# VH-VL binders against Counting factor-associated protein A (cfaA): the designs that were tried, part 1

No score or structure here was measured in a lab: all are predicted.

Target 1, 212 residues: Counting factor-associated protein A (cfaA), of Dictyostelium discoideum (Social amoeba) (q54z64)
Amino acid sequence: QFISIQKYDFSGNCKNSSDSASSFEASSESAAICMQNDLLSGIVTNEGVCLIFNEVPTTFIISTKGDYIVRSIYDINDNNCQGGIIENKAIEIDECFVECADDYHGSTYLFSTETSLNYPSNTFMEISYNGECDGQWKTSFNYLQYYIVNKCNVAHEIETHTFSVGCNSTSSWVSEYAGEVCTVEPTVTTSYPIVDNCGDLDNSNFIDYCNI
Positions, changes and structure headers below are counted from each chain's first letter, unless a header gives other numbers; antibody chains aren't numbered by Kabat.
F, E and O stand for the ipSAE by ESMFold2-Fast, ESMFold2 and OpenDDE, each averaged over both directions (binder to target, target to binder). V2 = 0.75 x the mean of E and O + 0.25 x the DockQ between their complexes.
Where letters were taken out, [cut] stands.
Atom coordinates printed by the task and the answers are left out, and those that the model quotes come from them; centres of patches stay.

## First folded at step 4 (VH-VL)

Design n21 (from n11 with heavy chain I102L F104W; framework fv_nivolumab)
Fold by ESMFold2-Fast, scan of step 4:
Structure n21 (fold): chain C 212 residues (1-212), chain A 124 residues (1-124), chain B 107 residues (1-107)
Amino acid sequence: as target 1 above (212 residues)
Amino acid sequence: QVQLVESGGGVVQPGRSLRLDCKASGFTFSSYGMHWVRQAPGKGLEWVAVIWYDGSNKYYADSVKGRFTISRDNSKNTLFLQMNSLRAEDTAVYYCAKSRTLTWGGVIKYFDYWGQGTLVTVSS
Amino acid sequence: EIVLTQSPATLSLSPGERATLSCRASQSVSSYLAWYQQKPGQAPRLLIYDASNRATGIPARFSGSGSGTDFTLTISSLEPEDFAVYYCQQSSNWPLTFGQGTKVEIK
């Protein structure tokens, strides 16, 4: 089983946004709120495996328990997730939630589960996996991160700086903008080569995929 | 073009304090985690400290924890290292280093750009 | 902390020869390993990240491989500018740690 974490564009405001849900129909309305907005990026990970993201200083396992997805966070020195749990964070499956930085800036997230690997088209993907890079990453990956190409992302919730991601068969790039929208000339564009030589190197555990 | 410029190094007596600055240009400073890495004369590289893109989180090497403070001013594109209670063992070239790329929740732990370094000598 | 051991300490070779540098971790770092090049009086330069990905602008003669505890950096045919000190670095656990370096010097 796979766990999907999707980040959607935030098009509302946080000043007057409060939702009270008390029925099945209210839950359906909550899910629809996420899907009204553009999907910007996401993560897909296997359930029950010890994850080490190179962007965070902890290790964790993501699992399901009843109607919840649970992140169990472990000490940074525990790279196989066998020690004591530092923190458990639970979120309800298929519920849309908004994380507000201030009255007008926020992010919208949806946590879901899937029995088959699904990822959107028109994406740049970074794929990490354990063991050898055997060309069969769909059966061996640890996690994957994706960005919808040419969509405007807020660099962080409180600031007005934004970025977009693009890719082709040979390169990926990040364009950064000094504004709250990606409609001005980018201040910086940084390019990286696409890594696609997995089959030639034993023990290579990284691949880029431009899914256009 | 990405550029990092360190300043503030010099000769200082044990037990004293010194502040290092790192001025960044050529990228959106507020979007990247920043690090300090040092190198003692004739020795290898040693990671010192990190600060997240928004200043929300910081980590230190055990050898400097409680004595050094990393901070940043995103409005000035400047990274700082406040070094207190300096010891002879802190003698090193100190490098300012940028995380490899944008993260959507944290900091990447590789260094794609480095400053030229500033020498700190702690001696009596 | 994770200790990275590089071998050999010094590698004496001629231009045109293949260089193979080793980095061994005291515990698994998965694929979270980078390689840096440093010339005297200069800051380090990123060559390889996530074990096998070349950084932007790095020539194809540089390649990295390995996972877990055993990693290699290969320079397929040494150029004069490649004679330098090379460091490996793990990003699996805090604190981040470096190997002590391998010096590639001209024979």
Scores: ipSAE 0.006, ipTM 0.481, lowest interface PAE 10.1, mean pLDDT 78

Design n22 (from n11 with heavy chain S99G I108Y; framework fv_nivolumab)
Fold by ESMFold2-Fast, scan of step 4:
Structure n22 (fold): chain C 212 residues (1-212), chain A 124 residues (1-124), chain B 107 residues (1-107)
Amino acid sequence: as target 1 above (212 residues)
Amino acid sequence: QVQLVESGGGVVQPGRSLRLDCKASGFTFSSYGMHWVRQAPGKGLEWVAVIWYDGSNKYYADSVKGRFTISRDNSKNTLFLQMNSLRAEDTAVYYCAKGRTITFGGVYKYFDYWGQGTLVTVSS
Amino acid sequence: EIVLTQSPATLSLSPGERATLSCRASQSVSSYLAWYQQKPGQAPRLLIYDASNRATGIPARFSGSGSGTDFTLTISSLEPEDFAVYYCQQSSNWPLTFGQGTKVEIK
């Protein structure tokens, strides 16, 4: 069983004019829409893997009695999720919701479970290994992250930093943009060879896959 | 725009401990792997340690394994190097350096921005 | 560990001349090689990454070439601000390693 985390483009505002912090209940979550044409990136992971996404490390625990994935949060300096749990967040499976980094920046997410490995086409993927890195990543990976190629991503900063990812069979590249949108010429494009053998970057524990 | 500011350097006796801090600004700290690189007086550059963007992986140079610990606090945009059991050969300017990547899992192993460095002198 | 050997140790040239710096790896690093410039009392500055790509803000007079074990940094016409120590660095294998440096000095 795999946990799938999909990140979608977010165009809303995370703060109301209210004195209270905004929150998303089940009803509010159902109003959010996770459309495939807005998909930016995602993660596919095994249960129990220590993931640090954004600002907080997480470990996912799937309840057999409900439609929830429990995201356990550890101190950001706890690199292995071996310390005490700071917070448990219950996330409804197959429910679209918004998570806010601050008053003005957020992302739309969808958490789901899969019995077989599934990931979208037109992606650049970075694959982490659990244990021996042997090139047979579909049966031995720890977690993988993907980016939909040629889509604009925001890095959740006060000063907007945007980027897009591309790849082919031999190379991947990241284009960085000075503006809030990826419509101007990139400030810099960095190209990388596809690393398809862990031996190419000894002890890296990552390989690349261009799924075009 | 991008700034890395090291602090915590100084004179310390052999066998003692010291912690270095590196405060980052001007980029999304939580999206990049971070490194420590040192340079002994009059010598070349020596890579010391790396921490992945998410803290999930760390690697160390053999000369510091078991003595130094790299860590980060993404909520405070701060990188740390805890240095234990210091030796005279650890005397160097220590640089905080940013890895060249903006992808969430990628640790691209070039250093596109560096701090000004902080001097650690291990002397008895 | 991959050992990087830079040559020459010192390169004495005049402004306007071409500088050619070499870096040799003890085993193949594919194209995973970078070049840095360091002036006295300053932090290093990234010039070239992935053997041949110029970093942001780096003048066109700097170029890199090579693959496998043999790499070259070329400065087509030296400016006064280019007199510095240059380091190569490989990112093919952990631990990351640097060459010992080439000093480019005024003749």
Scores: ipSAE 0.013, ipTM 0.462, lowest interface PAE 8.1, mean pLDDT 77

Design n24 (from n7 with heavy chain I104F; framework fv_nivolumab)
Fold by ESMFold2-Fast, scan of step 4:
Structure n24 (fold): chain C 212 residues (1-212), chain A 124 residues (1-124), chain B 107 residues (1-107)
Amino acid sequence: as target 1 above (212 residues)
Amino acid sequence: QVQLVESGGGVVQPGRSLRLDCKASGFTFSSYGMHWVRQAPGKGLEWVAVIWYDGSNKYYADSVKGRFTISRDNSKNTLFLQMNSLRAEDTAVYYCARGKYYDFLTGYRAFDIWGQGTLVTVSS
Amino acid sequence: EIVLTQSPATLSLSPGERATLSCRASQSVSSYLAWYQQKPGQAPRLLIYDASNRATGIPARFSGSGSGTDFTLTISSLEPEDFAVYYCQQSSNWPLTFGQGTKVEIK
């Protein structure tokens, strides 16, 4: 069983929704909407496997429990998911929701389970393997991250940077834009060759795939 | 308005104890890992301790391990630092700071919100 | 622990000039490197996280670059309000550590 985490364009703002000054939720006018046309990126992973995201200094297992997807995080010094669990978080399956980082910044997510893999078209994919890269990326990967090509994505600072990803059979590129929206002319575009052969990226092998 | 406000600083004698509080407002406190960072007068920044969003995990700098205890009360939106066996070298402005992350998968990256700081002076 | 070494310790420049600040890690921190600005009597302010991402509200004249062990903060054209102390900070390993700081002062 596979777990799919989809990130969608967030069209609203996070606001304090209670009398408490310490909580923020999307307003009713900014209700979470997970429409295919608003899909920006996603992650697919196998259920119950110890995962190492190269950009995060932790290991974790994602599993299912009833109507929830549960992420179990292991100590920062534990690369094998053999130690004690330091965090468990439950996310309701198939419910579109907004996570607010503060009163201005949010992201819309949908967590789901799949028994078959239906990857979106028009994507640039980065496929991580636990050990040897192989051609069976749909069944023998650690995790797969994809970006919808030519969609505007918010970097972590919404006010100053956005980016889009593009690819073809030989290259991928990231175009960065100043401001909250992608303009017609990027400030900088950085190109990379498509990595079809096993590459070493941190503690995992990666390959690239342009699914146009 | 996102805000962190420290309190509890003051002048204490060596070997005694002091508790610092940090009151959070304007964000969902229970969703964030929280940190203490200190700065001795005229010196640089030194990370002191972290506590996970639910209180399940804690880490300390070696200089304070065994003497300081970080804790939180999510129902009161308050972070605490219990400082025992204080030494002259603990004299510093103490800041509470929010760990920056945007979603469930990204984890900690930086300190995006800081309090104004509270001065602790350990002197005879 | 990972030691971060900033250079120069002090950088004396005039408004309008470009400032280039370096931070070197004793071992790889990947891209888990942040930059902060601190003015006298104030808390630090986040400028850059994940080596090159500008924090909310930070002017475009600030940019970060680098990965692994060598990192740079650039201020393309100094404004009067930019004269301050700057710190780098890694979040790759526990304990978290800061550099010793670079003071950018008026010539």
Scores: ipSAE 0.007, ipTM 0.485, lowest interface PAE 9.1, mean pLDDT 78

Design v21 (from v8 with heavy chain N105L; framework fv_navenibart)
Fold by ESMFold2-Fast, scan of step 4:
Structure v21 (fold): chain C 212 residues (1-212), chain A 124 residues (1-124), chain B 107 residues (1-107)
Amino acid sequence: as target 1 above (212 residues)
Amino acid sequence: QVQLVQSGAEVKKPGSSVKVSCKASGGTFSSYAMNWVRQAPGQGLEWIGQIIPIFGTANYNAKFQGRVTITVDKSTTTAYMELSSLRSEDTAVYFCARETRYNWLYGKYGMDVWGQGTTVTVSS
Amino acid sequence: DIQMTQSPSSLSASVGDRVTITCKASQSISSYVAWYQQKPGKAPKFLIYAASSLQSGVPDRFSGSGSGTDFTLTISSLQPEDFATYFCQQSYSTPYTFGQGTKLEIK
């Protein structure tokens, strides 16, 4: 089975958010809302796989236990999850919750499980795989990360800078906006070729997929 | 586990350009920002800019705008910083540094892995 | 641009001393502060992130505190290998900015 982590837009206040940087526990008294129209991005990963995310410099295994998703955290230098578990964190399956970066900025999250691989349409995806590259990444991947195309994202959880992602069969692009909204003209748009062959990423196990 | 290895020292004449490379080995390349920071002899650290490889988007310090270009080659897991119209004041050690998130759900950032540095000397 | 100002610019201390370095931001930056140690001829070494979180492998004698505009780095019992230059850095917004550095010297 697969574990899905979905990130949603959240514009509430996050008082009492200090010191929650290393926890999946809800850190706000604000009500959590996970509306499909507010979905911004997500991650899909296999259960029981040792994961190393560069945007999260930690090593962990995700598994399920009853009504919970359990994240077992290992030392950051333990690339195989062979050492002792430092910490176990439990998150209730299908329960929407808020994580706060500071008193004013946060995101809403939903952790769920699926028996088959599910990912939303209208996405740009980056897929990590086990070294097999032949068009069958859907049956042989470590994890995938996606962004909903043309949705406004807050850069680095800071409200004063936003971006949106787009793609087509040959290119992906990021449009950046100087402010809290993506409805004005972007200040910069940068394009990147779609990498859909493992041979294009030497010493890297990633490919791109535009799911439009 | 990621290591950053930079290209060797350069001696350049005023008005020329220099291109410094930073090759990432081990670990995932596309999911973190790569920063460029310089340090003039006996001085502090000055941020030049960054690139996010997954997006191909570069952000620059206004002090270098128009003279600096930061690029990435995902196929070779290498980031580049090119600085043009060199002056004697550009003499410095140039570092690349990976920016890492410390919270899975939102960013708390730090530059946790650094290249060894590339000395660039601009003189006639 | 957010200006980061460190104090003092230099200080002299003896092994076993408790030393404190202060860093002030020109505007509120929440907890988006990192601290680095740099020895002569070397790249900076990452010590602390999110103002108070110690990086793996860094000795427990190092600690950070603060939020908003005022931040401190403390070394509770100075060791010989701690004589170095220390820098604070904000990651709240680009351009990222560093303090001017504090040189810790043997007395």
Scores: ipSAE 0.000, ipTM 0.465, lowest interface PAE 11.0, mean pLDDT 77

Design v22 (from v8 with heavy chain N105F; framework fv_navenibart)
Fold by ESMFold2-Fast, scan of step 4:
Structure v22 (fold): chain C 212 residues (1-212), chain A 124 residues (1-124), chain B 107 residues (1-107)
Amino acid sequence: as target 1 above (212 residues)
Amino acid sequence: QVQLVQSGAEVKKPGSSVKVSCKASGGTFSSYAMNWVRQAPGQGLEWIGQIIPIFGTANYNAKFQGRVTITVDKSTTTAYMELSSLRSEDTAVYFCARETRYNWFYGKYGMDVWGQGTTVTVSS
Amino acid sequence: DIQMTQSPSSLSASVGDRVTITCKASQSISSYVAWYQQKPGKAPKFLIYAASSLQSGVPDRFSGSGSGTDFTLTISSLQPEDFATYFCQQSYSTPYTFGQGTKLEIK
């Protein structure tokens, strides 16, 4: 079973909200509230596998329990999720969550499950492998993260800035913008070669896929 | 918005037990972690334990292991903390607190909603 | 257990002052630190999570910083309503532990 976490843009107004812009989720809504806005990015993971993210020293397992998706965080000393759980959090399946970055910008998250691997088209994907990298990623991946190309994303920083992602068969790029919208010329655009073979990255279990 | 409302003050004799309640209203209950924290006069905040209602499994500070039981009644959206074998050092204000939900990208949290506190006095 | 040590235990300041409160963990806890404000007779109020992320509705004069073992809460321009006791808390490992508190008093 696969767990899907989708991040949607929020065109609503967070002004005067008592909901926290720094909270992990501001409110819960039906899935329909998320679907009113543009899909920006997402993560798909196999249920029950140990996940290692570069941003944090802890490891994670994401699984299902009844009507909930459960994230278990493991101790920093545990690099394979076999030791003590330091935290469990549960998120209701098909529940839409609103997170505000400021008075006028936010994001919504939708958590769902699928029996088949599903991911949207017009995406740039980064695909993580379990153990050794294998070109058969659809049967061996740990998790994948995607960005819808040419959509405006918020960085969720104290100083608001935005970015968009693009790709083709040979390159991906990130364009960064001053302020809250991607309608002006980007401040900087950074390009990277597409890494479609694990041998191209030193000691890495990641590949890129431009799904255009 | 979520509110936590605790039961009223208690005066207990040494060796007895106390059970404090914490009723959640106005929001999702089952998927948040519910913490119990106490504050004795002249002391700081001390974490007692935590329960996540969906799992039904409580985690306790070893200092209280064997004396504390944290439970939940999902039908009334109420968490309970029962402390037995009371001694004068257990005189404190007891707070319940909800732990902020996960952010997928950070995995970090804090106690964002607190009950008003329940004063427990242990005297002979 | 992870021990959290705050400094100072009390601090006297005037309205408009910049004040800093420090918190030291007995081992590395990455950025798993929250800060709370408590006024007399009240429950603690959540201010900051993940060492530096400001809770919505908290004035932007409050900020947090640090990683590993050393953490700081800063109030850039103290207001009358800021006189309170402040606590740090680690959320890296159970049991969760708090600093002993810093009482911010009017000078």
Scores: ipSAE 0.013, ipTM 0.473, lowest interface PAE 8.7, mean pLDDT 77

Design v23 (from v8 with heavy chain N103F N105L; framework fv_navenibart)
Fold by ESMFold2-Fast, scan of step 4:
Structure v23 (fold): chain C 212 residues (1-212), chain A 124 residues (1-124), chain B 107 residues (1-107)
Amino acid sequence: as target 1 above (212 residues)
Amino acid sequence: QVQLVQSGAEVKKPGSSVKVSCKASGGTFSSYAMNWVRQAPGQGLEWIGQIIPIFGTANYNAKFQGRVTITVDKSTTTAYMELSSLRSEDTAVYFCARETRYFWLYGKYGMDVWGQGTTVTVSS
Amino acid sequence: DIQMTQSPSSLSASVGDRVTITCKASQSISSYVAWYQQKPGKAPKFLIYAASSLQSGVPDRFSGSGSGTDFTLTISSLQPEDFATYFCQQSYSTPYTFGQGTKLEIK
């Protein structure tokens, strides 16, 4: 079974005191809207696999328990998720919720499960493999992250910058904008070559794919 | 595991510039911000600025805007901080430090990996 | 700019003692505070993030609490290796700012 985590644009006023730095924390407001046209980015992973990220000092298992998706966090040196759990986060399946950074800025999330994977189109994707890295990402992967191309994204909950992502078969690019909206002219555009072999960046086990 | 390795100590004359490097190894350049922080002898920590590699632009503490430039070379996974018009009060240890930013998945909002520091001495 | 004020500036304690260091922000920063330990001649070491979350590899005698403007770092049973300077830092908005530091000294 697959777990899908989708991030949607949120243009509402948060104006609440929900206050934790964790990315899986819900706002104090329960009214949220997850409209397909507002989808910005997402992650898809296999249920129950031990996920290792080089950039974080933790290892994750994301699994389903009853009506919840549970993220269990382990030490990064626990590369098979057999040790003690550092933290558990539970999110209701198929329930739209808002995560707020302050009174004005937030993001809307939807966590769901799927028995059959629908690979996202019109996206720039980073695909992670469980050891063996190959070009058959549609039949073998550990998790994938994606951005809908040409959509305006909030850089981070604390930041006031926005960005959009684009790609083609040979490169990807990020256009950055000052403030809360993607204006007509970006302040900067940075281009990267497509990484199509594992180990191209810091001996990682991921590749890039422009799914246009 | 990510390690940050900085360039060696520098002795500079007032009015000159210094460029300090910070090479990341054992990690990826995505999903984090690279910060520069200094510490004058016997004093506390002062944030200079940051660069978010996916954007390629830097955000500076207003105290240093106009004198500081933070850049990145993605092919070598190296961040740089250049400080111009040096004064004696710029004598300090300069640190690079990584802050993990997964946008919506996992954010620590703290600097989890630090370079060893580069001593910059400004004297005539 | 958000100002971070630590109390006390210095603290003397004995091995086995319970030690509390406080940090106050000039405005509400939710839970966007981190704590660091620094030993002489070394880079700061990351201890706590999101006010209360312990960084992997950090002993469980360290804990953090607080939200809004008032935050605390507690060491439940002080060990010899814990004598160091401790800093709080806000990551709510740029420029990021640090407290002035609390020097923990042996009695």
Scores: ipSAE 0.013, ipTM 0.477, lowest interface PAE 7.9, mean pLDDT 77

Design v24 (from v8 with heavy chain N103L N105V; framework fv_navenibart)
Fold by ESMFold2-Fast, scan of step 4:
Structure v24 (fold): chain C 212 residues (1-212), chain A 124 residues (1-124), chain B 107 residues (1-107)
Amino acid sequence: as target 1 above (212 residues)
Amino acid sequence: QVQLVQSGAEVKKPGSSVKVSCKASGGTFSSYAMNWVRQAPGQGLEWIGQIIPIFGTANYNAKFQGRVTITVDKSTTTAYMELSSLRSEDTAVYFCARETRYLWVYGKYGMDVWGQGTTVTVSS
Amino acid sequence: DIQMTQSPSSLSASVGDRVTITCKASQSISSYVAWYQQKPGKAPKFLIYAASSLQSGVPDRFSGSGSGTDFTLTISSLQPEDFATYFCQQSYSTPYTFGQGTKLEIK
């Protein structure tokens, strides 16, 4: 079984949805709507397996318990999800919610399970492997992350900035905009080569795929 | 285990430029931001700026705006910080430090992995 | 810019003591506070994130608390290896800012 975590465009504000103070976990079922046309990005992973992200000092297990998807974050000491739990978060399956960093900044999420894997179209995908990167990304991967191409994303990392992602068979790019909406012309566009073989970058354990 | 390895110590004359490198392990470009922080002898920590590889752009502390440029070469997993018009007050240890970010973990994690530091001495 | 102010600037303590270090933000920053330990000649070491979450590999005698503008780092029973300088940092907005540091010295 697969776990799908999808991020959708959110047009409300966090102050109206719920108390988002120190928990970062706000449920806003009255305001949150997850329409397919508003999908921005997502992550897909296998249920119940220890996940290792190359840039994260922790390991993860994502599993199901009743009507919830549970994300457990573990000490990276042995890379085995055997250490102490750093964070344990439960999210209701198939229920849209808003997750807020503060009163004004948030995103809409949907956590779901899938028995068969359908990769979304019109996406730039980054696929990570927990061992041999053999190009069999539809059957053997650690996790994959995708962005819907040409959709406007809020850059929580850069406050009021927005961005969009594009790709073709040889390159991906990120177009950055100065405001809260993606304007006609980006202020900066940065291009990256498509990594289509494991090891094309020194010590890389991932590949890129443009699914257009 | 990810390690950040920085370039070696530099001795520079006032008015020159210095470019410090920081090589990291490869991985997902949406998962981290690279920060540059300096520390003058016997002083505290001062944030210079950051770059997030997915955006390809950098944010700078206004104190350094116009003198500093932060770049990343995704193909070699190397971040760079270049500081121009050097003054004696720029004598410091310069650190690169990674900050983890990802779609399904909301909020900012903090700077979890640090380079060993690069000593830059500005002396006439 | 958000100003981070630590108190005290230095303190002397003995092994086994309980120590508290306070950090105040000039405006509300929710729980976007990290704490770092730095020993002479070394890079800072990540201790705590999100005001109260302990980084893996950090001993459980370290704890953090607070939200909004007032934050505290506590060491419940000092060990010899804990004598160092401690810094708080806000990650709520850029420019990121650090407290001026608290030097923890052996009595």
Scores: ipSAE 0.013, ipTM 0.501, lowest interface PAE 7.7, mean pLDDT 76

Design v27 (from v8 with heavy chain N103D N105I; framework fv_navenibart)
Fold by ESMFold2-Fast, scan of step 4:
Structure v27 (fold): chain C 212 residues (1-212), chain A 124 residues (1-124), chain B 107 residues (1-107)
Amino acid sequence: as target 1 above (212 residues)
Amino acid sequence: QVQLVQSGAEVKKPGSSVKVSCKASGGTFSSYAMNWVRQAPGQGLEWIGQIIPIFGTANYNAKFQGRVTITVDKSTTTAYMELSSLRSEDTAVYFCARETRYDWIYGKYGMDVWGQGTTVTVSS
Amino acid sequence: DIQMTQSPSSLSASVGDRVTITCKASQSISSYVAWYQQKPGKAPKFLIYAASSLQSGVPDRFSGSGSGTDFTLTISSLQPEDFATYFCQQSYSTPYTFGQGTKLEIK
């Protein structure tokens, strides 16, 4: 079984919900709405598998328990989810919700389970392998992250700027925009080669796919 | 396991430019933010700018805007910082530092891996 | 720009002592504070992120606390290898800014 995490467009505001600066909740009348045409990006991971993200110092297991998806974070001294759990978060399956990162920025999420691996069309995907890249990524991937191409994304926690992702069979690109909309000319567009073969990897076990 | 290895020391004349490299080895490169931070002799740490390789764009401290360019070569997992119109007050050790973050789930973290530093001396 | 101010600027202590270093932000920064240790001639070493989360491999005698504008780094029982300069850093907003540093010296 697979766990799917989908990120949707959010047009509300996040406000400190307590006297503590670390507690934030959505303060607008924007209900949590997870409509397919507002999907921006997502992650797919195997249930119960230890996730070793090089970009994060802790290790993680995302699993199911009853009607919940549980995100378990393991001590930063633990490189394979052995040892102490330092944080557990229970997230209701198939319930749309807002998660706030700070006073101004939030995202709308939907956590779900799938028995088969499903890919949205019109996506750029990065697949991280579990162990060595052996060409059988669907069987041994660590996690998979995708972006819906040509959708406007908010660059979270940095400043008010937005970006869109595009790809074709040979390259991917990111276009960044000043301000809150992607309808003006991009300030920068950066292109990267598609790494779609295990033999072309640079210092990591991941590959790119353009699913257009 | 990720290591950052920087280019060697540079001695430059005022008005010239310097380009410092920072090569990453081990681990995943593209989703990390790469920061450049300098430290003048006997002084504290000063943030120059940041690039997130998957986005390809850099964000700079306004103090250096117009003089600094941060770039990345994804194929060689190497970040670069080029500083132009050098002055004596640019004499410092320049560090690259990877910022570990996963904003989908956990938010921002600190700069967890640092290069060894590159000494840049600006003198006539 | 957000200004980070540390106190004290220097501190003398003995092995086995408990020491506390404070860091104040000029505006609320939630929990977006990291702490670093720097020894002479070396790059900074990452200790703590998100104000209170200890980085892998850092001894448990180090701890962080605080939110909003006031943050602290505590070393519960100093070891010889802990004599160094300590810096706080905010990642709430760019430009990222560091405190001026606290130099921890042998008494």
Scores: ipSAE 0.012, ipTM 0.508, lowest interface PAE 8.8, mean pLDDT 77

